# Ledger of designs, part 1: VH-VL binders against q39962

Scores and structures below are computed, not measured.

Target 1, 193 residues: q39962
Amino acid sequence: DPTDGFTEVPLTEDNFVIQKPYDKPLNDRYSYKNGIRRLWVYENDKPFKVGSPTRPRTEIRIKGHDYSSGVWQFEGQVHVPEGTSGVTVMQVFGAVNKATALQLRVYNGDLKSYKSNSVATDIYNKWLRVNVIHKVGKGEITVFINGQQKLVVNDDGPAEHYFKCGVYAAPDGSSNYMESRWKNIKLYKSDNK
Below, numbering starts at 1 at the first letter of every chain, in headers, positions and changes, except where a header shows other numbers; Kabat numbers aren't used for antibody chains.
F, E and O are the ipSAE of ESMFold2-Fast, ESMFold2 and OpenDDE, as the mean of both directions, binder to target and target to binder. V2 is 0.75 times the mean of E and O plus 0.25 times the DockQ between their complexes.
[cut] stands for letters that were removed.

## First folded at step 5 (VH-VL)

Design c2
Fold by OpenDDE, look of step 6:
Structure c2 (fold): chain C 193 residues (1-193), chain A 119 residues (1-119), chain B 108 residues (1-108)
Amino acid sequence: as target 1 above (193 residues)
Amino acid sequence: QVQLVQSGAEVKKPGASVKVSCKASGYTFTDYWYMAWVRQAPGQGLEWMGLIYPSGGSTWYAQKFQGRVTMTRDTSTSTVYMELSSLRSEDTAVYYCARGYYDEWMDYWGQGTLVTVSS
Amino acid sequence: EIVLTQSPDFQSVTPKEKVTITCQASQSIGDFLLWYQQKPDQSPKLLIKYASESFRGVPSRFSGSGSGTDFTLTINSLEAEDAATYYCQQYDYYPDLTFGGGTKVEIK
């Protein structure tokens, strides 16, 4: 199991900061019910900051555990409804060469690293266990789906990192409506990996 | 390593224009970065001028400089330019370029370019 | 435009003493506040992001706090090398990512 050898970092609701269109109330783009966090956004929504040039997003920003060293792991179960496409559903923010170390995007039912590396196929309407291990010292990110290693990539340099999940419209090709659901979001840390 | 190298000092007359360059290296120039310009008059504080996204070339200028500043980029040389027109003595300052994340903080700065405007 | 007001403008501090610098925003900016350090004839350096998160490589004696409109930069046990001017900056409202007026810290 990808969590072997890791220690869970306790999270509270204070660690879950929602980034949403600045002109929408929270409950118009986010819900938390029965342990499930539902995040959605429309292609023509406003950015999350006033005047920002960024694409629409509704994302959970894991706060309080930003890191620039060590071995960290994000775990969560994600459900992407059919029709959601051209969207980032999970990020490892921060890099030297790029703005992000990792983006897991959904395109027509495929889960990919950005636009290229396939991580999983036919993901719509299913719960997937997602584990992302970032070994900062090695500059390595490993992605597990349902406990199986699917991807190993370079993080493009050490930076200030944190995890995000939800929906962030891709640069192009986004569906009008984008949604992801998350449950059992956890954070792990290890000094022995 | 990430480096931002700016062009050399400039001396201009009032009414003239100045174009400062900022050459970036050590990272993917056209990824989701912005290049901001910040100036600092002698003995004064930092003043935000605006930013450009090298990927696509979109710009956001501070209101104070609207109509007088133009930011551009050359992706083939990984260089960003800031042109300030209708120069005044008050424009005398050190001008900095700084790389920033998509809509987050700035992490790397150029060495600065002194622009002196005098009669 | 968001106006950031720093206080004080100047401090002369004995080494090992605690330094406190405040930054007040004209309206709420959440935690989208940065702190920079600028030494003479040098470019600014980022110290704090998101009001309270230390940037990579920043000594532990530097800390930031606050949210909404009131923010504080603290240097616990001032070192001689900390002589510099410190600036806050908001990055919540575009396109004018305004700076505070700066606080100059000198060593006695």
Scores: ipSAE 0.673, ipTM 0.892, lowest interface PAE 1.1, mean pLDDT 95
Fold by ESMFold2, look of step 6:
Parts: C-alpha cells; structure tokens; sequence
Structure c2 (fold): chain C 193 residues (1-193), chain A 119 residues (1-119), chain B 108 residues (1-108)
C-alpha cells in the first residue's frame, strides 16, 4: 500500500483553501456535503485572479504544508462525471521550468499525466483512490490508482511545492462544464525523513 | 538554476527614455511565469511598476506609470525590457526585474539596474 | 489601489529579542500577503508567502500571521544578520501588487 511507511499529517478546514473564478461566491462553484467536496467550473468562467491570463479553475489549494524537501504524499478519492473532459483534477505545484511538476488530467474518460502518459482508463462515474508520492531528494513523483503504481515521472528541480485538486481547465479541449468530486483527502510525510 | 541578468547602469538627461533589459535563463520563459518590475529610489522603499506575461506579451502597469512605461519581451532571447520615457530626476532609482508564477509570489530577482537622471 | 501601511518605520533592537512588524491593508486582501527582507545594496528576498507560510530556506525564527487587513511579521530572536529593511506586499489583485513603506530594523 502506498501509505506504508508514511505518517498522516493532520488537516483541518483551514488547510482547504478554494481557488475559484474571481467573480463567483464560493457556493456557486463549490459545495461540501456528507464528506464530499464538489468542485465545478465552466469553460468561459473568469480566472482565479482579476487580470490573470490563466484558465478557469475551482481547486482546493492545500495551505500550511508547502514543502521543498522530504518525501510527501497526497491521497484522495476522486469521482469525475461523464461529460467532463480537458481538465486537470490533481496537481503537484512548483517546478523550475514550468509552474507544475505534475498534472493529472481527464480527457474523454482517460486519466493522463498532462496530455501524454496514461494513468488510467474508463474512469467516469466511479470513485478512484489516488495516491501521489513526491520524493523531492530524488526528483521523483509516483502515481498510484486504487493502490496500484501507474506512473513514475521526474519533477523539475528545486521549487516550493504544494498539492491541489479539483478542476482546472486544460489549455484546450475543455468541455463546457467540468466537475470533480473529492473525498477523504489526506496528506502524509515519510516516517524516514 | 534560474537566473535573471539585467543590463548595466545608465545615466540619462531629463526628458530622455531608458530601456532596461532582463535576460532570463534556467526555465521555460513562456510558460506559467510573469516578469515584474520594481524600482527603489535612493534611501526609499520598493515601488511596484507592473508586469508582463511573456507567453502572450500582455502587460499591466501601475497607475503612476501608465502612459510612460512600456514592457516588452523577446521570446527568442528569453529577455524582457522595461522602457520608461519622459524621465525626471525623481526617476533616479535601482530598477529590478523579478519572476513569479501566474497568480502567485515572486521567487527570483535580478541584480538591479541603477538609472541616474541628472541635468 | 490597495494601500499597505507598515509600522513602525524604524526599530533598534537588542540581539536575541523579539521583533514585531505590522502591515495594515486599506481593504481586505484575504491571506495574499508577502513579506520580504532587503539588506543594503541587495535585491529583496522573499521570507513569507500566503501571510504565514515560510518560503524555502528561511530560518524558523521568522514567522507571519494575520489575515484580511491586519498582518504581522515576527522575528522570535533577532540575530545580527537580520538587520535589514522589511516590506510587505499584497498579491490579491495582480495588476497592482503594491508594497508597504518598509520597516528598518537595526541592531542596538
């Protein structure tokens, strides 16, 4: 199990900061009911910040545990409804050459690393357990789906990192409506620093 | 390693223009980065001037500099430029470039360029 | 335009003592507040992001707190190398990322 050798880092609601279209109140793009966080966005929504050229998003930004060293793990369960495509649902923020070290995107029912490396297929309308381990000293990110290792990629040198999940419209190919649902979001550190 | 290298010091007369360069290396210049310009007059605090998004070339200027500042970039050389026109003695300052992630903080700064405006 | 007012303008502090610097925003900026350190003849260095989150390589004696309009930078135990000018900056409204006026800290 990908959490073997890891210690859970406690999270409270103060750690779950929602980034959303700047002109929308929180509940117009986000809800949290019965342990399930629903995050959605439309392709023509405003960016997170006024004047930003970035694409629309409604994402959880995990605050309080930004890291630049050590071994860290994100865990969560994600549900993507059919019809959602061209969207990032999880990411490791921070890199030297680009803004992110990892993006897990959904394209037509397939989960990919950016546009290329396949992580899982036939993902619509079911819950998937996602684990992402970042070994900063090795520059390595490993992705697990339902406890099974699916992908290993290199990060991109020294940066400040944090985890995000939700929906963030991809550069192109986005559906008009994009939604992901998340539950049981957890953060871990390695017991062996 | 990310590096921002600015052009050398300049001495200008009132009414002239100055164009300061900031050459970026060690990262993908046109990805999710902006380049900001910040100045500091001798003995004074930091003053925000504005930013440019190199990926599309769009710019945002602080109100104080609107109409006098122009920021451009050359993606083939990974260089941004800041031009300030109609110089006055109060424009004497060190001019810094700094990069940041879109919507986030600035993490790397250039070494600064002293611009002296004197008659 | 969002105005950031820092206090005090100047502090002379005995080594090992606690330094407290405040920054007040004219409007709420949530947690989108940065703290910088600038030593003479150097470019600024980021210390704190997101009001309270330490940037990489920053000693643990530096901490930030606050949200909305009232923010504080704290140096728990001042070291000689901490003599510098400290600035807050807001980054809630990206086109106009204003700075506070600065607080100069000297060793007494």
Amino acid sequence: as target 1 above (193 residues)
Amino acid sequence: QVQLVQSGAEVKKPGASVKVSCKASGYTFTDYWYMAWVRQAPGQGLEWMGLIYPSGGSTWYAQKFQGRVTMTRDTSTSTVYMELSSLRSEDTAVYYCARGYYDEWMDYWGQGTLVTVSS
Amino acid sequence: EIVLTQSPDFQSVTPKEKVTITCQASQSIGDFLLWYQQKPDQSPKLLIKYASESFRGVPSRFSGSGSGTDFTLTINSLEAEDAATYYCQQYDYYPDLTFGGGTKVEIK
Scores: ipSAE 0.568, ipTM 0.840, lowest interface PAE 2.7, mean pLDDT 92

## First folded at step 6 (VH-VL)

Design d6
Fold by OpenDDE, look of step 6:
Structure d6 (fold): chain C 193 residues (1-193), chain A 119 residues (1-119), chain B 108 residues (1-108)
Amino acid sequence: as target 1 above (193 residues)
Amino acid sequence: QVQLVQSGAEVKKPGASVKVSCKASGYTFTEYWYMAWVRQAPGQGLEWMGLIYPSSGSTWYAQKFQGRVTMTRDTSTSTVYMELSSLRSEDTAVYYCARGYYDEWMDYWGQGTLVTVSS
Amino acid sequence: EIVLTQSPDFQSVTPKEKVTITCQASQSIGDFLLWYQQKPDQSPKLLIKYASESFRGVPSRFSGSGSGTDFTLTINSLEAEDAATYYCQQYDYYPDLTFGGGTKVEIK
């Protein structure tokens, strides 16, 4: 199991900060019911901040555990409804050459690292266990789906890192409506990996 | 390593214009970054002037400098420019460029460029 | 326009003493508050992000706290090398990135 050798970092609701279109109330793009966090955004929504050139997003920003060293792991179960495409559903923020070390994107039912490196196929309407391990010292990110290693990539250099999940419209090819659902989001840390 | 190298000191007369350059290296210039300009008058605090998105060339200026400041970029040379016109003595300051993540903090700063405006 | 007011403007502190600098926002900015350190003849350096998160490479003696309108930068035990001017900056109203007036810390 990808969590072997890791210690869970206790999270509270304060660690879950929602980033959403600046002109929408929270409940118009986010809900938390029965342990499920539902995040959605429309292609024509406003960005997170006024004047920002970024694409529309509704994302959970894991707060309080930003890191620039060590070995950290994000775990969560994600459900992407059919029709959602051209969207980032999980991020490792921070890199030297770009804003993120990793983006897991959905394109027509395929889960990919950015626009390449297939991670999983036929993912619609299913719950997937997602584990992302970031070994900062090694500059390495490993992605597990349902406990199986699917991807190993470089992190593009050390930076200030944190995890995000939800929906962030891709640069292009986004569906009009984009949604992801998450449950059992956890954070782990290891000093022995 | 990320580096921001600015042009050298300038001496200008009132009413003139100054154009300061900031050359970026060590990272992909046209990714998800902004370049901010911040100035500091002698013995005074930091003052935000505005920012430019190198990827698109889009700009956002502080109200105080609207109509007087122009920020541009050259992607072929990974260089950002800040031009300030109608200079006055109060514009005497060290001008800094600083790289930042979209919607986030600035992590790297140039060494600063002293602009002196005197008759 | 949001205004950040720092206090005090100046401190003269003995080494190993605790330093406290405050930054007050004219309206709530959540935790979108940065702290910078600027030493003489140097460019500013980022110390704290999101009000309380230490930036990479920042000594543990530096810490930030606060949310909403009131923020504090603390140097737990002042070192000689900490002589500098410290600035708060908000980025809640991004892309407007306004600064506080600064607090100069000198060593006695």
Scores: ipSAE 0.767, ipTM 0.913, lowest interface PAE 0.8, mean pLDDT 95
Fold by ESMFold2, look of step 7:
Structure d6 (fold): chain C 193 residues (1-193), chain A 119 residues (1-119), chain B 108 residues (1-108)
Amino acid sequence: as target 1 above (193 residues)
Amino acid sequence: QVQLVQSGAEVKKPGASVKVSCKASGYTFTEYWYMAWVRQAPGQGLEWMGLIYPSSGSTWYAQKFQGRVTMTRDTSTSTVYMELSSLRSEDTAVYYCARGYYDEWMDYWGQGTLVTVSS
Amino acid sequence: EIVLTQSPDFQSVTPKEKVTITCQASQSIGDFLLWYQQKPDQSPKLLIKYASESFRGVPSRFSGSGSGTDFTLTINSLEAEDAATYYCQQYDYYPDLTFGGGTKVEIK
């Protein structure tokens, strides 16, 4: 199991900070019911901050555990309804060349690293367990789906990192409506790499 | 390795213009990053001047500098420029460039450029 | 425009004592506050992001707290190398990223 050798880092609601279109009340883009966090955004929504050139998003920013060293792991279960496309659902923020070391995006029912490597297919309307391990010392990120290793990529150099998940419209090709649902979000840290 | 290397010190007379350069290296100059300009008069605090998005060339200037400042970039040399016109003695300062993530903090600063405005 | 008011303007502090610096925003900025250290003749260095998240390589004696309009930078046990000027900066009302007026800390 991808969590073998890891210790869970306790999270409370204070660690789950929501980034959303600046002009929308929280409940217009986010809900948390029965252990499930629903995050959604429209293609024509405003960015997170006034004046920003970024695309619309409604994302959980994990606060309190930003890292620049060690071995860290994100875990969560994600559900993406059919019709959602052109959207990032999970990220490792922080890089030297680009803003992120990893983006997991949904395009037409496929989960990919950015636009390229397929991580999973036929993902609509079902729950997937996602684990992402970042070995900062090796510059390496490993993605697991349902406990199976699917992808190993290099990060993009040393930086301040944090995890986020939800929906963030991709540069192009976004559906009008984008939604992801998340449950059982956990963070882990390893004693050794 | 990210570096922001600024042009050398300048001495200008009141009424002139100054154009300070900031050459970026070690990262993707277009996309993901804004370039900010911040100045500091001798013995005084940091003052925000504005920023440019190198991808589009779009700029946002602090109100105090609107009409006097122009920020541009040259993507072929990965360089941003800040030009301040109609210089006054109060514009004597060290001018810094700094890169930042969109919507986030600035992580690398240039070494600073002293601009002295004297008659 | 968001105005950030720092207090005090100046503080002379005995080594190993606690230093507290405050920053008050003219309107709520959530947690979008940064703290910088600037030593004489150097560029500013980021200490704290997102009001309370330590930046890479920052000693544990530095901490940040607060949200909304009232923020605090604390140096738990002042070291000689901490003599510097400290600035807050807001980054909620992008792209107008204003600074506080600064707080100069000296060793006595």
Scores: ipSAE 0.729, ipTM 0.888, lowest interface PAE 1.7, mean pLDDT 93

## First folded at step 7 (VH-VL)

Design e2
Fold by ESMFold2, fold request of step 19:
Structure e2 (fold): chain C 193 residues (1-193), chain A 119 residues (1-119), chain B 108 residues (1-108)
Amino acid sequence: as target 1 above (193 residues)
Amino acid sequence: QVQLVQSGAEVKKPGASVKVSCKASGYTFTEYWYMAWVRQAPGQGLEWMGLIYPSSGSTWYAQKFQGRVTMTRDTSTSTVYMELSSLRSEDTAVYYCARGYYDEWMDYWGQGTLVTVSS
Amino acid sequence: EIVLTQSPDFQSVTPKEKVTITCQASQSIGDFLLWYQQKPDQSPKLLIKYASESYRGVPSRFSGSGSGTDFTLTINSLEAEDAATYYCQQYDYYPDLTFGGGTKVEIK
């Protein structure tokens, strides 16, 4: 199991900072009911910050555990409803050349690393367990779906890093409406390394 | 390695304009980082001037400099420019560029450019 | 515009003693506050983000605290290389990312 050899880092609600269109109240794009966080955005929503050239998002930014060394792991379960496409649902922030070291994106029911590396297919309307391990010292990020390793990519350090999940209309050709649902979001750190 | 290399020191007369460059290397210039400008008069503190997004050319200027500052970029040379017009002696300062990401911190700074305004 | 007021403007401190610097915001900025160190003739260097989180490579003797409008930078046991000017910066009211006026720290 991808969590073998890891220690859970406790998270509370103050670790779940929501980035949303700047002109919307939180409840217009986010809800948390019965342990499930629902995050949604429209293609024509405003960016997170006034003046930003980035596209719309409603994302959880994991706060309080930024890292620049060691071995860290994100875990969560994601549900993407059919109709959501052209969207980033999970990220590892922090890189030298670009802002992120990893983006997991949904294209017509397929989950990919950015636009190319396939991670999973036929993902709509079901829960997937996502684990992402970042070995900063080796510059490697490994993606697991339902406990099975699917992808290894290089990061682009040195940088300060953190994890994000939700919906971000980063790709071209985003659907008009984008939604992801997340539960059991956890953070881990390796016991030694 | 990310580097921000600024143009050399300048001496200007009151009423003139100055254009300071900041050449970026070691990263994707058109990624969604902003480039900020911050100045520091001799013996004084840091003063926020504003920012530009090299990806779009979009700018935001602090109110104090509105109407006098213009920030531009050239994506073919990975360079941002800050032009300050109608110079006066109070504009004598070291001008820094720095990159940052939205609601996060600025992680790399240029070496600074001294602009002296004297008659 | 968010105004950040630092105090004191200047302090001279015996080596190995504690340094305390305050920053007061004119409006609540949550914990979106940065602390920088600037040594003579150098560009500023980031020390603390989110009011209390150490940036990578920063010695453990530096710590930050506070939220809302009142913030503190602490140097536990001042070292000779810590003689510098320290600045706070808020980043809650993007893109108007204002700085405090600075606090110069000298070794006594």
Scores: ipSAE 0.430, ipTM 0.802, lowest interface PAE 3.9, mean pLDDT 91
Fold by ESMFold2, look of step 7:
Structure e2 (fold): chain C 193 residues (1-193), chain A 119 residues (1-119), chain B 108 residues (1-108)
Amino acid sequence: as target 1 above (193 residues)
Amino acid sequence: QVQLVQSGAEVKKPGASVKVSCKASGYTFTEYWYMAWVRQAPGQGLEWMGLIYPSSGSTWYAQKFQGRVTMTRDTSTSTVYMELSSLRSEDTAVYYCARGYYDEWMDYWGQGTLVTVSS
Amino acid sequence: EIVLTQSPDFQSVTPKEKVTITCQASQSIGDFLLWYQQKPDQSPKLLIKYASESYRGVPSRFSGSGSGTDFTLTINSLEAEDAATYYCQQYDYYPDLTFGGGTKVEIK
């Protein structure tokens, strides 16, 4: 199991900071009911910050556990409703050449690393367990879906890193409405190199 | 690997203009990076001047510098420029460029360029 | 424009003692506050991001706290190399990323 050899890092609600369109109150784009966090945006929403050229997002930014070394793991279960496309649902922030080390995007029911490497297909309307292991010392990020290793990529460090999940409109090709649902979000750390 | 190399020190008379360059290397210049300009007068604190987005060339200037500052970039040389016009003695300062993530912190700074305005 | 007011302007502190520096914003900036260290003739170096997140390579004796309008940088046990000027910067109201006036810390 991808969590073998890891120790859970406790999270409370204070660790789940929501980034959203700057002109929207939180509950216009986010809800948390029955253990399920629903995050959504429209393609024409404002960016997170006034004056920013970034695309619209409603994302959980995990606060309090930014890292630049060690071995870290994100775990969560994601549900993407049909109709959502052209959107990042999970990412590892921080890189030297570009802003992120990993983005998991949804395009027409397929989960990809950015626009390229396939991670999973036919993902709409079901829950997927996502595990992302970042071995900073090796510069390596490994993605698991439902416990199966699907992808290994390079992180392009050294950088400050943190995990995010939710919805963030891709540069082009976004559906008008984008939504992801998340539950059982956990963070792990290993003392292995 | 990432480097921001600024042009050399300048001595100017009041009323003149100065154009400071900042050449970037070791990263993708036009991706999700802004370039900021920050100055520091001798013995004084840091003062925000504004930023440019190298991808689009879009700029945002601090109110104090509106009408006197112009920031541009050349994507073919991965260089940003800051031009300050109608120089006064109080514009004597070290001028820094710094790159930052969109919506986030600045992670690399240039070495600074001393601009001296004297009669 | 968001004004950041740092206090004190200057501290002379005995080695191994605790240093506390405050930064007050003229309006709420959430957690979007940075702390920098600047030594003479050097570019500023980032110490703390997002009010309380330590930047890479920063010794554990440095910590940040606060949110909204009131923020604190703490050096738990001052070392000789910590003599420097410290600045806060807000990054909530892009693109006007205002700095505080600075706090100079010297070894007593």
Scores: ipSAE 0.773, ipTM 0.903, lowest interface PAE 1.4, mean pLDDT 93
Fold by OpenDDE, look of step 8:
Structure e2 (fold): chain C 193 residues (1-193), chain A 119 residues (1-119), chain B 108 residues (1-108)
Amino acid sequence: as target 1 above (193 residues)
Amino acid sequence: QVQLVQSGAEVKKPGASVKVSCKASGYTFTEYWYMAWVRQAPGQGLEWMGLIYPSSGSTWYAQKFQGRVTMTRDTSTSTVYMELSSLRSEDTAVYYCARGYYDEWMDYWGQGTLVTVSS
Amino acid sequence: EIVLTQSPDFQSVTPKEKVTITCQASQSIGDFLLWYQQKPDQSPKLLIKYASESYRGVPSRFSGSGSGTDFTLTINSLEAEDAATYYCQQYDYYPDLTFGGGTKVEIK
């Protein structure tokens, strides 16, 4: 199991900060019911900040555990409804050349690292266990789906890092409606990996 | 590593224009970054002037400088320019460029460019 | 425009003493508040992000707190090298960025 040798970092609701279109109330783009966090956004929604050039997003920003060293792991179960495409559902923020070290995106039911590197296929309408391990010292990110290693990539340089999940419209286009659901979001840390 | 190298000090007369350059290196210039310009008058605090998105060339200026400031970029040379026109003595300051993540903080700063405006 | 008011403007502090700098926003900015350190003849350096998160490489004696409108930068046990001017900056109203007036900390 990808969590072997890791220690869970306790999270509270204070660690879950929602980023959403600046002109929408929270409950119009986010819900938390029965342990499930539902995040959605529309193609024509406003960006996170006024005047921002970024595309629409509704994302959970894990707060309070930003890191620039060590080995950190994000775990969560994600459900992407059919029709959601051209969207980032999980991010490792921070890089030298990019704003993010990793983006897991959904294109037509396929989960990919950015626009390439298939991670999983036929993901719609089902829960997937996602584990992302970031070994900062090695500059390495490993992605696990349902406990199986699917991808190993470089993190594109040292930076300030944190994890995000939800929906963030891809720069090359997206479906009109974008949604992801998350449950059992956890954070782990290891000093010996 | 990321470096921002600015052009040298300038001395200008009131009414003139000044164009300061900021050459970026060590990262992908046209990625998800903004380049902000911040100035500091002698003995005074930091003042945000505006920012440019090198990827698109889009700009966002502080209201105080609208109509008087122009920010541009040259992607071929990874250089951002800040031009301030109709210079006044009050424009005497050290001008900094600073890189930032979209919607986030500025992490790297240039060394600053002193612009002196005097008759 | 968001106005950030820092207090005090100036402090002269004995080494190893605690330094407290405040930054008040004219309206709530959540935790989108940065603290910068600027030493003489140097460019500003980022110390704190999101009001309370230390930036990479920042000594542990620096800490930030607050949310909404009231923020505090604390230097626990001032070192000689900490002589500098400190600025708060908001980025809640990005891309409009505004700075506080600065607080100069000198060593007695």
Scores: ipSAE 0.792, ipTM 0.919, lowest interface PAE 0.9, mean pLDDT 95
Fold by ESMFold2, fold request of step 19:
Structure e2 (fold): chain C 193 residues (1-193), chain A 119 residues (1-119), chain B 108 residues (1-108)
Amino acid sequence: as target 1 above (193 residues)
Amino acid sequence: QVQLVQSGAEVKKPGASVKVSCKASGYTFTEYWYMAWVRQAPGQGLEWMGLIYPSSGSTWYAQKFQGRVTMTRDTSTSTVYMELSSLRSEDTAVYYCARGYYDEWMDYWGQGTLVTVSS
Amino acid sequence: EIVLTQSPDFQSVTPKEKVTITCQASQSIGDFLLWYQQKPDQSPKLLIKYASESYRGVPSRFSGSGSGTDFTLTINSLEAEDAATYYCQQYDYYPDLTFGGGTKVEIK
C-alpha cells in the first residue's frame, strides 16, 4: 500500500484553507457536509486574487506543512461529476521552471498529468483514492490510483512545495462548470530522516 | 540555475531618466512568473515599486510611482526593464528586480543596481 | 494601499536570548505575510512565507506566527550571524506588495 512506511500528519480544520474567486463568499463555492468537501467554479469566475492573470479556482491549500525536503504524501478520495472537464483537481505547488511540480487534470472523464500521460480513465461519478508521494531528495513524484502506482514524474526542483486539491480551471478547454468532491484528505511524512 | 543579472551602476542628474535592465536565465521567462521591482534608499527600508508580467507585458505600479515609472520586457532576450523619469535626489537607491510565482512569494532576486542622483 | 507597521525599529539583544518583532497590517491580509532578513550590502533573503511557513534552509530558531492584521517573527535563541535588518511584506493585495519599515537587530 502506498502509505507503507509513512506516519500520518495530524490535520485539523485550521490546516484546510480555501482559495476561491476573490469576489465570492466562501459558501458560494465551497461546502463541507458529512465528511465531504464540495469545491466548484464557473469558467467566468474571477481569479483567487485581484489583478491575477490566473484562472478561477476553488482549492484547499493545506496550511502548516509546506516542505522543501524529505518524503511527503498526500492522500484523498475524489469524485468528479460528469460534465466537469479542463480542470486541475490536485496539485503539488512549486517548481523551478514552472509553478507546479504536478497537476492532475480531468479531460473528458480521463485523469492526466497536465495534458500528457493518462493516469486513469472513465473516472466520472465514482470515488477514486488518490495517493501522491513526493521524494524531494530524488526529485520524484509518484501517483497512485486506488492503491496502484500509475505514474512517476520529475518534480523540476528544488522548490518550496505544498499540496492542493479542489478545482483550478486549466488554461484551455474548461467546461462552463467545474466541480470536485473530496473526502478523507490526509497527509503523511516518511520516517526516513 | 535561475539567475537575474542587472545592469551596472548609474549616476544621473536631477530631471533625467534611468533605465535599469534585469536579464533572466535558467527558467521559462514567459508564463508562471511576475517580475517585481523594489528599491532601497541608503540607510532606508525596502520600497515596493510595482511588477510586470513578462508573458503579456501587463504592469502594475505603486501609486507613488504612477506617471514616472515604466516597466517593459523583451521576451526574445528574457529581459525586463524599469525606467524612472524626472529623477530627484530622493530617488538615489539600490534598485532590485525579483521574480515571483503568480499570486505567491518572490523566490529569486537580482544583485541590485545603484542609481545615484546628484547635481 | 496596505500599510505595514513594524515594531520596534531597533533592538540590541544578548546572544542566546529571544527576539520578538511585530508587523501590523492596516487591514486584514489573511496569512499572506512574508518575513525577510537583510544583511548589509546583500539582497533580502526570505525567511518565512504564508505567515508561519519556514523557507528552505532557514534555521529552526526562526518562526513566524499570526494571521489577519497582527504578525510576529521570533528568533528563539539569537546567534551572532542573525544580526541583520528584518522586514515584513504582504502579498494578499497582489499588485501593491508593500513592506514594513524594518527592524534592525544587533547583538551585544
Scores: ipSAE 0.801, ipTM 0.913, lowest interface PAE 1.2, mean pLDDT 93

